# VHH binders against p46559: the designs that were tried, part 26

Target 1, 369 residues: p46559
Amino acid sequence: MTAIEKFFTEKSPDSEQVLLKVIELGIDFLGGEWKNVDKSQVNVSRVHGGQSNHMFHVTSSTSATPYLLRIHRQPPSQVFTDTVNLAIFSERGLGPKLYGFFEGGRMEEFLPSKTFDVNDVLVPENSRKIGAIFPLYHSINVPVSKSRRCVHLMREWLNGYESLGGGDYEILPTTVNYSDHPKSVSIKDLNHEIDNFEKWSTEIFEHTLVFSHNDLASTNILELNSTKELVLIDWEFGTYNWRGFDLAMHLSETAIDYRVPFPPGIKMNGDLIDNPPNIQIFCEAYVEADKKLKNRSPSDPTAEVKALIQECQFFWPLTNLFWALSAMKHSLLKFENGVDLDVQARDRLAVYFHLKPRSQKIYEELSKK
Below, E stands for the ipSAE of ESMFold2; O stands for the ipSAE of OpenDDE; V2 stands for 0.75 times the mean of E and O plus 0.25 times the DockQ between their complexes.

## First folded at step 6 (VHH)

Design m18 (framework vhh_7xy4_2)
Fold by ESMFold2-Fast, scan of step 6:
Structure m18 (fold): chain B 369 residues (1-369), chain A 127 residues (1-127)
Amino acid sequence: as target 1 above (369 residues)
Amino acid sequence: QLQLVESGGGLVQPGGSLRLSCAASGFTFSSYAMAWVRQPHGKGLEYIATISGSGSYTYYSDSVKGRFTISRDNAKNTLYLQMNSLKPEDTAMYYCARDSYTIEYGRGTYYKTFDYKGQGTQVTVSS
């Protein structure tokens, strides 16, 4: 545990030591009115935010700029990626402002907002708003690796699973009633699935590479209280990737409820996976916003929307393989996050094999042209 | 000293009601989200409900949604769980727990962590 993490975990947010420390940080990184703040004027509230971080909302009764304090518990690579992405979006006005970073933590803007949940993302109007905001992020040139896509992380997780003593994996779904999957898969089988999908994606969708969020669950979407505009947060998996993977990731997450009791702490809805109710509205909003952003005239909106739906359907199974491999590895690490990782892995592998034939058919159709 | 003291458990018949209370001390109660979790004999901890520090946001597990109501009184440093339409499967030791957050501001895959829980109060639903 870092010294700063130990400091904030051992002390109450209203302790004199914590109040003085957040004033010190305010003075050092923000200056201004923080130089004149007394501890009696400061409020520190604990906030749940992102993956495995201690978060605090620091405010005062003065005009000193309030801030969100994040104390890192994430792996160094995820902290680096998230911070770089936030710095770029901060400078471009597309996320919370990054006020500063230090060893073991950072300070950023707190956005008065509502965090979305699974019920919110199934509302058609919200689905349209989410579809419309994706092109804004996808249009940005970010100076990071263009070769480190979703398949790179998948291989890292699968290699980690093998290194931890993982072997053949039995597919026994708990929350979905799919039976059109293998009874088990080997590490060799899973490597073949990754390689095959990368080959297909490169042949038919290489032209769709964009900077992608890759983890747009409902809880990574904030609705601003003042404007009702949406802001995407928690970019720790942000990379250049195929556009359809990013869009399909969000659509896939709308079919998953994490509010169910632990164990298992997860429930996949097969009806929403098989017949996603908002895919048409979502893709229509994306195409319209993308055309407007790029100042391009509508050519054939119906054909373009239909093609984007097909693109999302192609990548949908891969998004489930992505999180299945993560769950397999982290299950062996005894990682606890309120979700039964074996149930998640088994159900997501079942979804992968259930949807894979559609992706193969799409590849065969588009590779002929 | 941080302390959570649960009360209100007991024996009830199926279809009955109980109201659990949790008295908190040793920390600024209104600055923390609070939760109710339960543990049936010989099984793991099961999340039931959570409430934000302000009381503005509540979340429930599917197994209790529509039957249980979580609430708090910040002036009295007390957390409550109103349990209606009780079923035999609700039989468990019920714990008051201090959650990791006090306000809603983005979060990952509904990761649930509790940094402190009390001694518990037993609920038995049986005829």
Scores: ipSAE 0.014, ipTM 0.301, lowest interface PAE 7.3, mean pLDDT 85

Design m19 (framework vhh_7d4b_2; at its last look DockQ between E and O 0.07; V2 from the best seeds 0.00; counts 0 for: pae O 5.1 > 2, unsure alone 64.9 < 65, placed apart)
Fold by ESMFold2, look of step 7:
Structure m19 (fold): chain B 369 residues (1-369), chain A 127 residues (1-127)
Amino acid sequence: as target 1 above (369 residues)
Amino acid sequence: QVQLVESGGGVVQPGRSLRLSCAASGFTFSSYAMGWYRQAPGKQRELVASISSSGGSTNYADSVKGRFTISRDNSKNTMYLQMNSLKPEDTAVYYCARDSYTIEYGRGTYYKTFDYWGQGTQVTVSS
């Protein structure tokens, strides 16, 4: 734990030290509007930041600009990438404004908004809006490495799990009712799964590389109170990746019920695991928006939509493996985020192995063309 | 000081209904998410239901979905738990709990940390 993380974690948000610190940050990054703010005029409210951040909403009773303070829990390399991604998309109107950054944290715009849930996402009109957003950021040429992909993070998490003393992982008990998975899986087995999916994806889908959000669950979609526009947040996993992973991540996350009380704070919604009702509308909106954005000549939209659905189906299990590996590592770090990380890891591994045969079949079919 | 006072517990027959109330004082009630927990003898406390500060979002344990309803009246600083179709398994001490102040934003909308608890009220379901 860094010194700045200890400061904001071990001290009360209403303590004099925290109040003076957030005034100091306001002066440093937002300027003179914070200069005359007294600690009695400041409110610091805790916002849950998940595995990656401690978050605080900082306001005052003055006209000083309020801000969202993020204190990072993750390694410096992920922090810097996240901040760069935010800056790029903020300047293009795709995210909150970046006010400043410092070692171990950043300050950004707090957006008065409604956070989407899966019910919001599954409303047909919203499904279409969301599908149309993906081509906007997929079309951006971001000057970062194209070789990192989702599999880089997966390997980092698995290596971290091993370094923390992790070994063979038992998949049972689960909340899902599948029997077509192993009872346990070794680190070697998991490396094999990552390597195979990377091989398959590179052979068949390398032409689909785009800059991807890689974590566009419903809770990372904000509907602004003022305009009802949708804004994407939390670009910390943003990197070049196969577009099908980005789309499948959004779709597969509709199967996650976060409205379950902790413990466990998470449940796989069995009806949605591989059959969300919005996949057709979502993919149609993507293809339509991509054609409009690129001013493309007439094409066969029905065939393109069917192919895009197949891409999503191919990457679907990989999105579950991705989060299983994160949960395995962070469970050993004893992160407290309102979710039982072992329940998440077990369920997602079960889903991964259940859906993997479909992805293998798609690979075999497409590799013979 | 923060005070949470439960009422409405008692002994009832299976299949009947009971309504719990939680009177809150010593804080701005409308700014906090709230929850109901229960604890049977020899068992750990378990979350039964939770409700956002505005009342717009609710969560339920699977064991009570469709039978229990959480609600709040911010003008009266009270939270309620309507318990229908009671079963012997619902026998427990029921506790009112306040979330630590957490703004609903992004992922944080779903995650709560409860910091203050009432003394509890006994609910006994027996024939």
Scores: ipSAE 0.120, ipTM 0.514, lowest interface PAE 3.8, mean pLDDT 86
Fold by ESMFold2-Fast, scan of step 6:
Structure m19 (fold): chain B 369 residues (1-369), chain A 127 residues (1-127)
Amino acid sequence: as target 1 above (369 residues)
Amino acid sequence: QVQLVESGGGVVQPGRSLRLSCAASGFTFSSYAMGWYRQAPGKQRELVASISSSGGSTNYADSVKGRFTISRDNSKNTMYLQMNSLKPEDTAVYYCARDSYTIEYGRGTYYKTFDYWGQGTQVTVSS
């Protein structure tokens, strides 16, 4: 734990020490009216949202610029990636402004907004808006590795699970009513699944490589109070990846409710997984926005939308394998993040095997073309 | 010093109603999301309802949805739980809890994480 993390976790946000520290940061990084702020004029509120950060909203009764303070608790590579991504998005007007960074933390623009949940993302109009945002991010050039895709992180998590003493894993779903899965999987079986999906994805979708969010849960979407525009946040998993994985990640997350009591803190809806209500609207919005952004000539939009739906369906199981492997490793580390990690791993593995036959069929159909 | 004091518990027959109150002091109540937990004998503590700092957003456990209503009055530093159509399985000690966070912003809001708890109030539903 860094000295600054210890400082902010051991002290109340309304303590004199914290109030003086946030004024000091305001003076150092923002200047202006922060030089004239008294502690009695400062308000510090804890912000719930980052699994990898301790977050605080810092405001005052003066004209000093309010800011969001993030104190890092995540691995250095995730901190670096998230900060670089935010800096690029800030420069391009695609996310919160980055005010500054320091050892162990950063300061950024706080966006007065409503955080979405599963009920919000199931609204067709919101699904359309989300679909229309993706091409903006998928079109940017970010100076990071194009070879470190989802499968690289999956292998790192699986290797970590094994290194921590993990072995065979029983698939006992709690929240989904699926039975078309193996009773258990070995580490060798899971490596084979990763290798097989990487092979399939490379053969039929290598041309779809784009900079991706890779973690667009409902709660990583903010609706701005002033304009009702949507903003995507928390880019700590942001990297180049197959487009369909990024889109399928969001679609998969629309079928998962995290607002249920812990334990288990997670409830997957099999009916929404089997029959996603907004996939058509979502993909239509993506294609339309992508065409406008790229100033593309008129084409058959029906055929392009149908192809994108198939692409999303292909990657859907892989998004669940991705989080299952993370949950398996982090369960052994006894991490607490509001979800029973063993329930998440078991349910997500059940979803993976339930959906995998569709992906294999899609691979067989597209590999012949 | 943060203080949360529950009241309104008691013994009731199935199908009856109770209203629990939680009086908060020692912090800026209007800045914190709040929740009600319960713990039945021999069982783990579970979250039954939560409410955002403004009262504009609420969440309920499936077992109580449609029967319980959570609300708050920020001017009185008080949170309420209206419990209708009570069942024997609702028998538990009910705890008022302060969420450790005052604003929701991004991934990690899977459930409320609570840092302060009251002493609890007993609710017994028996015939």
Scores: ipSAE 0.125, ipTM 0.539, lowest interface PAE 4.0, mean pLDDT 86
Fold by OpenDDE, look of step 7:
Structure m19 (fold): chain B 369 residues (1-369), chain A 127 residues (1-127)
Amino acid sequence: as target 1 above (369 residues)
Amino acid sequence: QVQLVESGGGVVQPGRSLRLSCAASGFTFSSYAMGWYRQAPGKQRELVASISSSGGSTNYADSVKGRFTISRDNSKNTMYLQMNSLKPEDTAVYYCARDSYTIEYGRGTYYKTFDYWGQGTQVTVSS
């Protein structure tokens, strides 16, 4: 634990020490507007809801600019990447502004907004808007490794699972009704699945590598109160991946509800998995926006949209495998809150094996061209 | 300084009940999720139950579901563990723990860890 983390976690947000510290930070990064702020005028509240390990909303009764304070509890390498991402986005106006960073934390812009839920992302117009935003982010050149990080993470999680004593994993779907999956999978089996998708993806989609969000669930989408614009947040997994992986990640998440108030705390809608209602609108919007962004000549987008849909379909199961492996590992290490990670892992594996044959077919078709 | 003090442990016969309490100080209690762990001799420490900051959500280990109830009173900075139908297998040192942080990857999936612990209270279930 870093000194700053210890400081903010051991002391009450309303303690004098914390109040003085946030004033100091305000002065340091936001300037004169915080110089005249008294501790009695400051309110620090911890933000819950999963945006950060330690997040605090700092406000005052003055005209001083409120801000979010994030205290990191991540490996230095991850913090570095995350900071670089946020800095770039900040400069480009693509997310919350980065006011400053320091050892162990950062100061971010507070954006009055509504966070999307599972219903919001299913609204066709919202899907269109989201689809139209992606090309902008995908066009960003970020000075990080351009390796396909999703593959690395999957292998890392699987290794972690094994190291923690995990063995053969029984697939017992709870919220989905698929049956075209193996009864259980071994670590070897899962490694083989990763290898196959890596191979397929590299062969047919390597030219589609872009900087990706890789975790665009509903909770990572903000609708600004003032402008109703959408802002994508939580770029913790921001790395280069195949375009289709990133898009499929979002689409696949629209079928999943993590806010179920009763156990297992998660629900997957098979109908949305098999027949996502907004995939056409989403991809149309993407293609249109991408053309505009790149000053491409207007042309019939039909073929391109179809191809993009196919690309998303190809990566759809991989997104499920990705999070399944994460859930498998973390179920052994961490205590679940709200969502049963084993249920999630099993259901996602069921979805993976259900959709895998389609991906394989797509690979076969495209590899012949 | 963060302090967690457990109480209520003791020796009971199988089938009996105990109620553990954890008194918290040194931090804003209502801002943190809390949990109970236990460690039996020769075994690793294991999670027993957790409760959200507001008390609106609770989680239990499978081994204690239906028997144990975790609760909290934020006005008293105290967390409780009602243990019913106790079994010899429940014999352990029980620890109160403060939730360190919650990681959500934008999907409502939370990964939790605990950083601060009490000294523990012994619970012995024996005939």
Scores: ipSAE 0.027, ipTM 0.298, lowest interface PAE 5.1, mean pLDDT 88
ESMFold2 (binder alone), look of step 7: mean pLDDT 79; pTM 0.792

Design m2 (framework vhh_surovatamig_d1)
Fold by ESMFold2-Fast, scan of step 6:
Structure m2 (fold): chain B 369 residues (1-369), chain A 127 residues (1-127)
Amino acid sequence: as target 1 above (369 residues)
Amino acid sequence: EVQLVESGGGLVQPGGSLRLSCAASGFTFSSYWMSWVRQAPGKGLEWVATIKQDGSEKDYVDSVKGRFTISRDNAKKSLYLQMNSLRAEDTAVYYCARDSYTFEYGRGTYTKTFDYRGQGTLVTVSS
């Protein structure tokens, strides 16, 4: 644990020490009215947000610029990726402004906004808006590795699980009623699944590589109070990846409710997984916005939308394998994030095997064309 | 001050039924979501069921769906859990809990934290 992480986790946000520290940071990085702020005028609110950060909203009764303070947790690689991504998006007006960074943390703009939840992302109009903004982010050229895709992080997590003493994993779902899965999987089985999906994805979708968010849960979508425009946040898993994985990740997350009390703090909706209500409108919006952004002539939009739906369906199970592997590793590290990581891993593995046959069929169909 | 007092636990045979009650005091009961949480011997806490302030929304852990029913009476400041078709795996101390939602900014969970819990009532499903 860094010195600053220790400081903020061991002390109350309303303690004199914390109030003086956030004033010090305000003076150092923002200046202006922060030089004239008394501790009695400062409010520090803990914000539950990213699982890799301790987050605080720092405000005052003065005209001093409010800020969001992120204190980093492990792993450091996500911190590096998120900071680079935020800096690029900040400069291009596509995300919160980056005010500054320091060892163990950063300061950024707090956007006055409504954070979306599962109710919001299931509204058809919101699904269309989300589909329409994806092409803007997918068009950005980011100077990072194009070979370190989702499968690289999955292998890192699985290797971490093994190194921590992990072994065979029993698939006993709690929140979904699927039974068309193996009763258990070995580390060798999971490596084989990663290898197979990488092979399939490379053969049929290599042309779809774009810079991707890879973690667009409902709570990573902000609706700005002033304009009602949407902003995508928390790019800590941002990498070049197959676009269908990014789109399928968002669609998969619309079927998951995290508002359930801990434990388990998670509930997957099998009906929404099997019959996603907004996949058509979402893909229509993506294709339309992508076409406008690239200024390309109208083609057969029906065929393009059908192909994109198939692409999303192909990657859907892989998004669940991705988070299952993370949950398996982090449960052994005793990581706490308000979700029962074993329930998450078991349910997501059950979803993976339930949806995998559809992906194999799509691969067989497209590899022959 | 804030108090939650559970009752209705006991020994019951597999396939049997029990009704748990929780009496709330020291706060405006009708303003809070309420939950039932259980802890089996040697295991961690497990959320069982939740109910909205006005009773219009209910949710359950999958293993009890169709068997357990959560309800509330705001006039009596009471929470209930009707448990039917009980199984050996339902053996646990059952706690009445007052919910608070943690509002999230960015990736995380809308996690309900339990501000207060009662002392619990033991349910043993055994012959």
Scores: ipSAE 0.015, ipTM 0.280, lowest interface PAE 7.3, mean pLDDT 85

Design m20 (framework vhh_8cml_1)
Fold by ESMFold2-Fast, scan of step 6:
Structure m20 (fold): chain B 369 residues (1-369), chain A 127 residues (1-127)
Amino acid sequence: as target 1 above (369 residues)
Amino acid sequence: EVQLVESGGGLVQPGGSLRLSCAASGFTFSSYAMGWFRQAPGQEREFVALISSSGGSTDYSDSAKGRFTISRDNAKNTVYLQMNSLKPEDTGVYFCARDSYTIEYGRGTYYKTFDYWGQGTQVTVSS
């Protein structure tokens, strides 16, 4: 626990020390009216839940700019990527403004909004809006590594799992009723799966590399109260990656409900995995928005949408392998996030093997062109 | 301007029931999630229950689950907390709050920012 984390978690938000500290931060990073704010005019609200007090909403009764104060609990390397990505999007008007950062924390714009849930992302009009916003983010030229993709994180997690004493992993799905998977997989098997997908993706989709979110769960989507426009948040996994992985990640997350009681705190919907209801409208919206943004006309709009659906289908199993490997490693670290990580890993591996034959067929079809 | 006014508190015996009401005005009530919090003397304010803007989703503290029910009537701009099987440890001032913004981190973790609070209504559970 950092000194700043200890300061904010151990003190009441109404304490003179906290009020003076948030004024100091307001003056230092925002200036303006914060220089004229008295502590009696300041309100500091903890984010919902006593266990969740690492986020604070700082406001005043004056015209001083309100801000969200995030005090980091996580390792510096994990926070670095999200902060850098937020800074770039802030400068381009594509996310909350980053007001400033300091050792152990950051200040960012408060966006009056509603957070989407799994029910919201299954509404066809919302699926269209999400599909239409992806090209805006995918068009950004970000000055970071173009070679560090999802497969690099997967290898890091698998290596971490092995170094923590992990071995063969038994696939016993709990929430998804699939049986077309191996009974168990070795670390060697999982490395082979990563290598195979990297080879396939490089051969048929190398031209699709874009800066990607890689974790667009429903709850990382904000709907602004004023305009009803969508804003994507939580870019800590943001990297250059194959765009179909990014799109398939979002589609995969629409088939998962995290509101079920813990344990397991997760339920995968096989019907939505097998027959995603909004993939057509989502891909149509993406193609149309991408066309407008790049000032181009598709050569065949129907064929281009079909190709994008196929691209999403190809990457869908890889998105599940990605989170399965993360869950396997973090289960050994006894990480707690309201989801049974072993149930998540087993179910996601079952989904991976269930969908992999379709991806192989797509590779075989497209590699012959 | 935004106002939240709680009512329905009082003295009740253990095992009894109370229904709290929170009348909202000054904003589009149907656009905001609403919550109930409580505070015992000398203690910090703690979460009790939350209801989504449509009423389709609810969340409860472990101590409230199975005993309390949160509901809302968007036509009347009112949120309710039905409290059954009351215990002495349920004693406190109960506050209604408007949820202006939700920040979610990781799987199954919800962070809510509450921007307006009522003055509170006293609930006392004793013989």
Scores: ipSAE 0.000, ipTM 0.190, lowest interface PAE 10.9, mean pLDDT 84

Design m21 (framework vhh_surovatamig_d1)
Fold by ESMFold2-Fast, scan of step 6:
Structure m21 (fold): chain B 369 residues (1-369), chain A 127 residues (1-127)
Amino acid sequence: as target 1 above (369 residues)
Amino acid sequence: EVQLVESGGGLVQPGGSLRLSCAASGFRFSSYWMSWVRQAPGKGLEWVATIKQDGSEKDYVDSVKGRFTISRDNAKKSLYLQMNSLRAEDTAVYYCARDSYTIEYGRGTYYKTFDYRGQGTLVTVSS
């Protein structure tokens, strides 16, 4: 825990010390009217934003520029990646403006917006809008490693699980009722699954590498109040990755409800996993937007959409293995985020094995071309 | 110092009603989402209801939905829980809780997180 994290967690947001600190940050990084703000005019509100950051919305009754203050709880490498990603998107008008960063935190624009939830992402028009915005982000060149993809982080999580004393893992799904999975998996089994999917992905989809969000849950999508345009936020897992993983991650998250009471604080919808209602509209919007952005015309638009749907279906199980491995490790660290991490791990492993045969069939079909 | 003081608990017959109150001090009450949480004897803590800073949004655990009503009075710095059609399963110590998050922005839609709770008030539903 950094000195600044201790400062903000040990004190009330409306304490004199906190009010003076946020004024100091406002003066230092934003200037302008912040130089004339009295502590009695300042409001500091905690923001819901998961467990990865302590977040505060800093405002005043004056014309001083309000800001969102993030105090990092993430590993230094994720903080570095997240800051670089936000700086690039800020400069290109594709995300909140980055006002500044300092050791242990950053200041950014607060966008007056509605945070999406699972009901919003199931609306067909919203699926179209989300599909249409992905190509803008996928077209950005980011000066980060192109070899550190989702499988790299998965191996780090699995190695962490083993280092913490983790062993064989029993697959007992709670919120999904799939039965076509092993009763348990070893660390060796999970490493084999990662290696196998990396091999398949490299052989048939290496040409699809793009800078990817990798964590587009419904709640990382903001709908701007003024324009109704969408903005994708929280790029802390942003890496170069296979395009279909990023798209499948979003589609997978539309089938998961985190609003259910804790425990377990998570419910997977098997019907939406087996028959995603908006995949056609989503992929059509992606292809059309990508086509316009790159000034290209596919020789067969129907075939391109069908191929993208197949690409999403191929990567869908891998997105579940990704979060299962994270949940396994973080359960041993006693990480608290409002979700029963063992339920998440078990259900996501069940989904992985349920969907894997389809991915294998796709690999077999495409590897012959 | 942050203080939350609950009152209004007691013994009540099944089907009866109780109104719980919470008096807040030591912080800017109107800037926080507030919640009621409960703990039945020998069981873990359970979230019951949440209310937004201005009272415009309310949420409840399924087992109390339609029976309980959360409300607040920012001028009096007070939080309330009106409990109707009480059942034996509602027997618990009820805590007034300050939500650690006051605005929703790019979150993973997680359960409510609390940074302060009161001392609690016991509600016993028994014949």
Scores: ipSAE 0.036, ipTM 0.406, lowest interface PAE 5.7, mean pLDDT 86

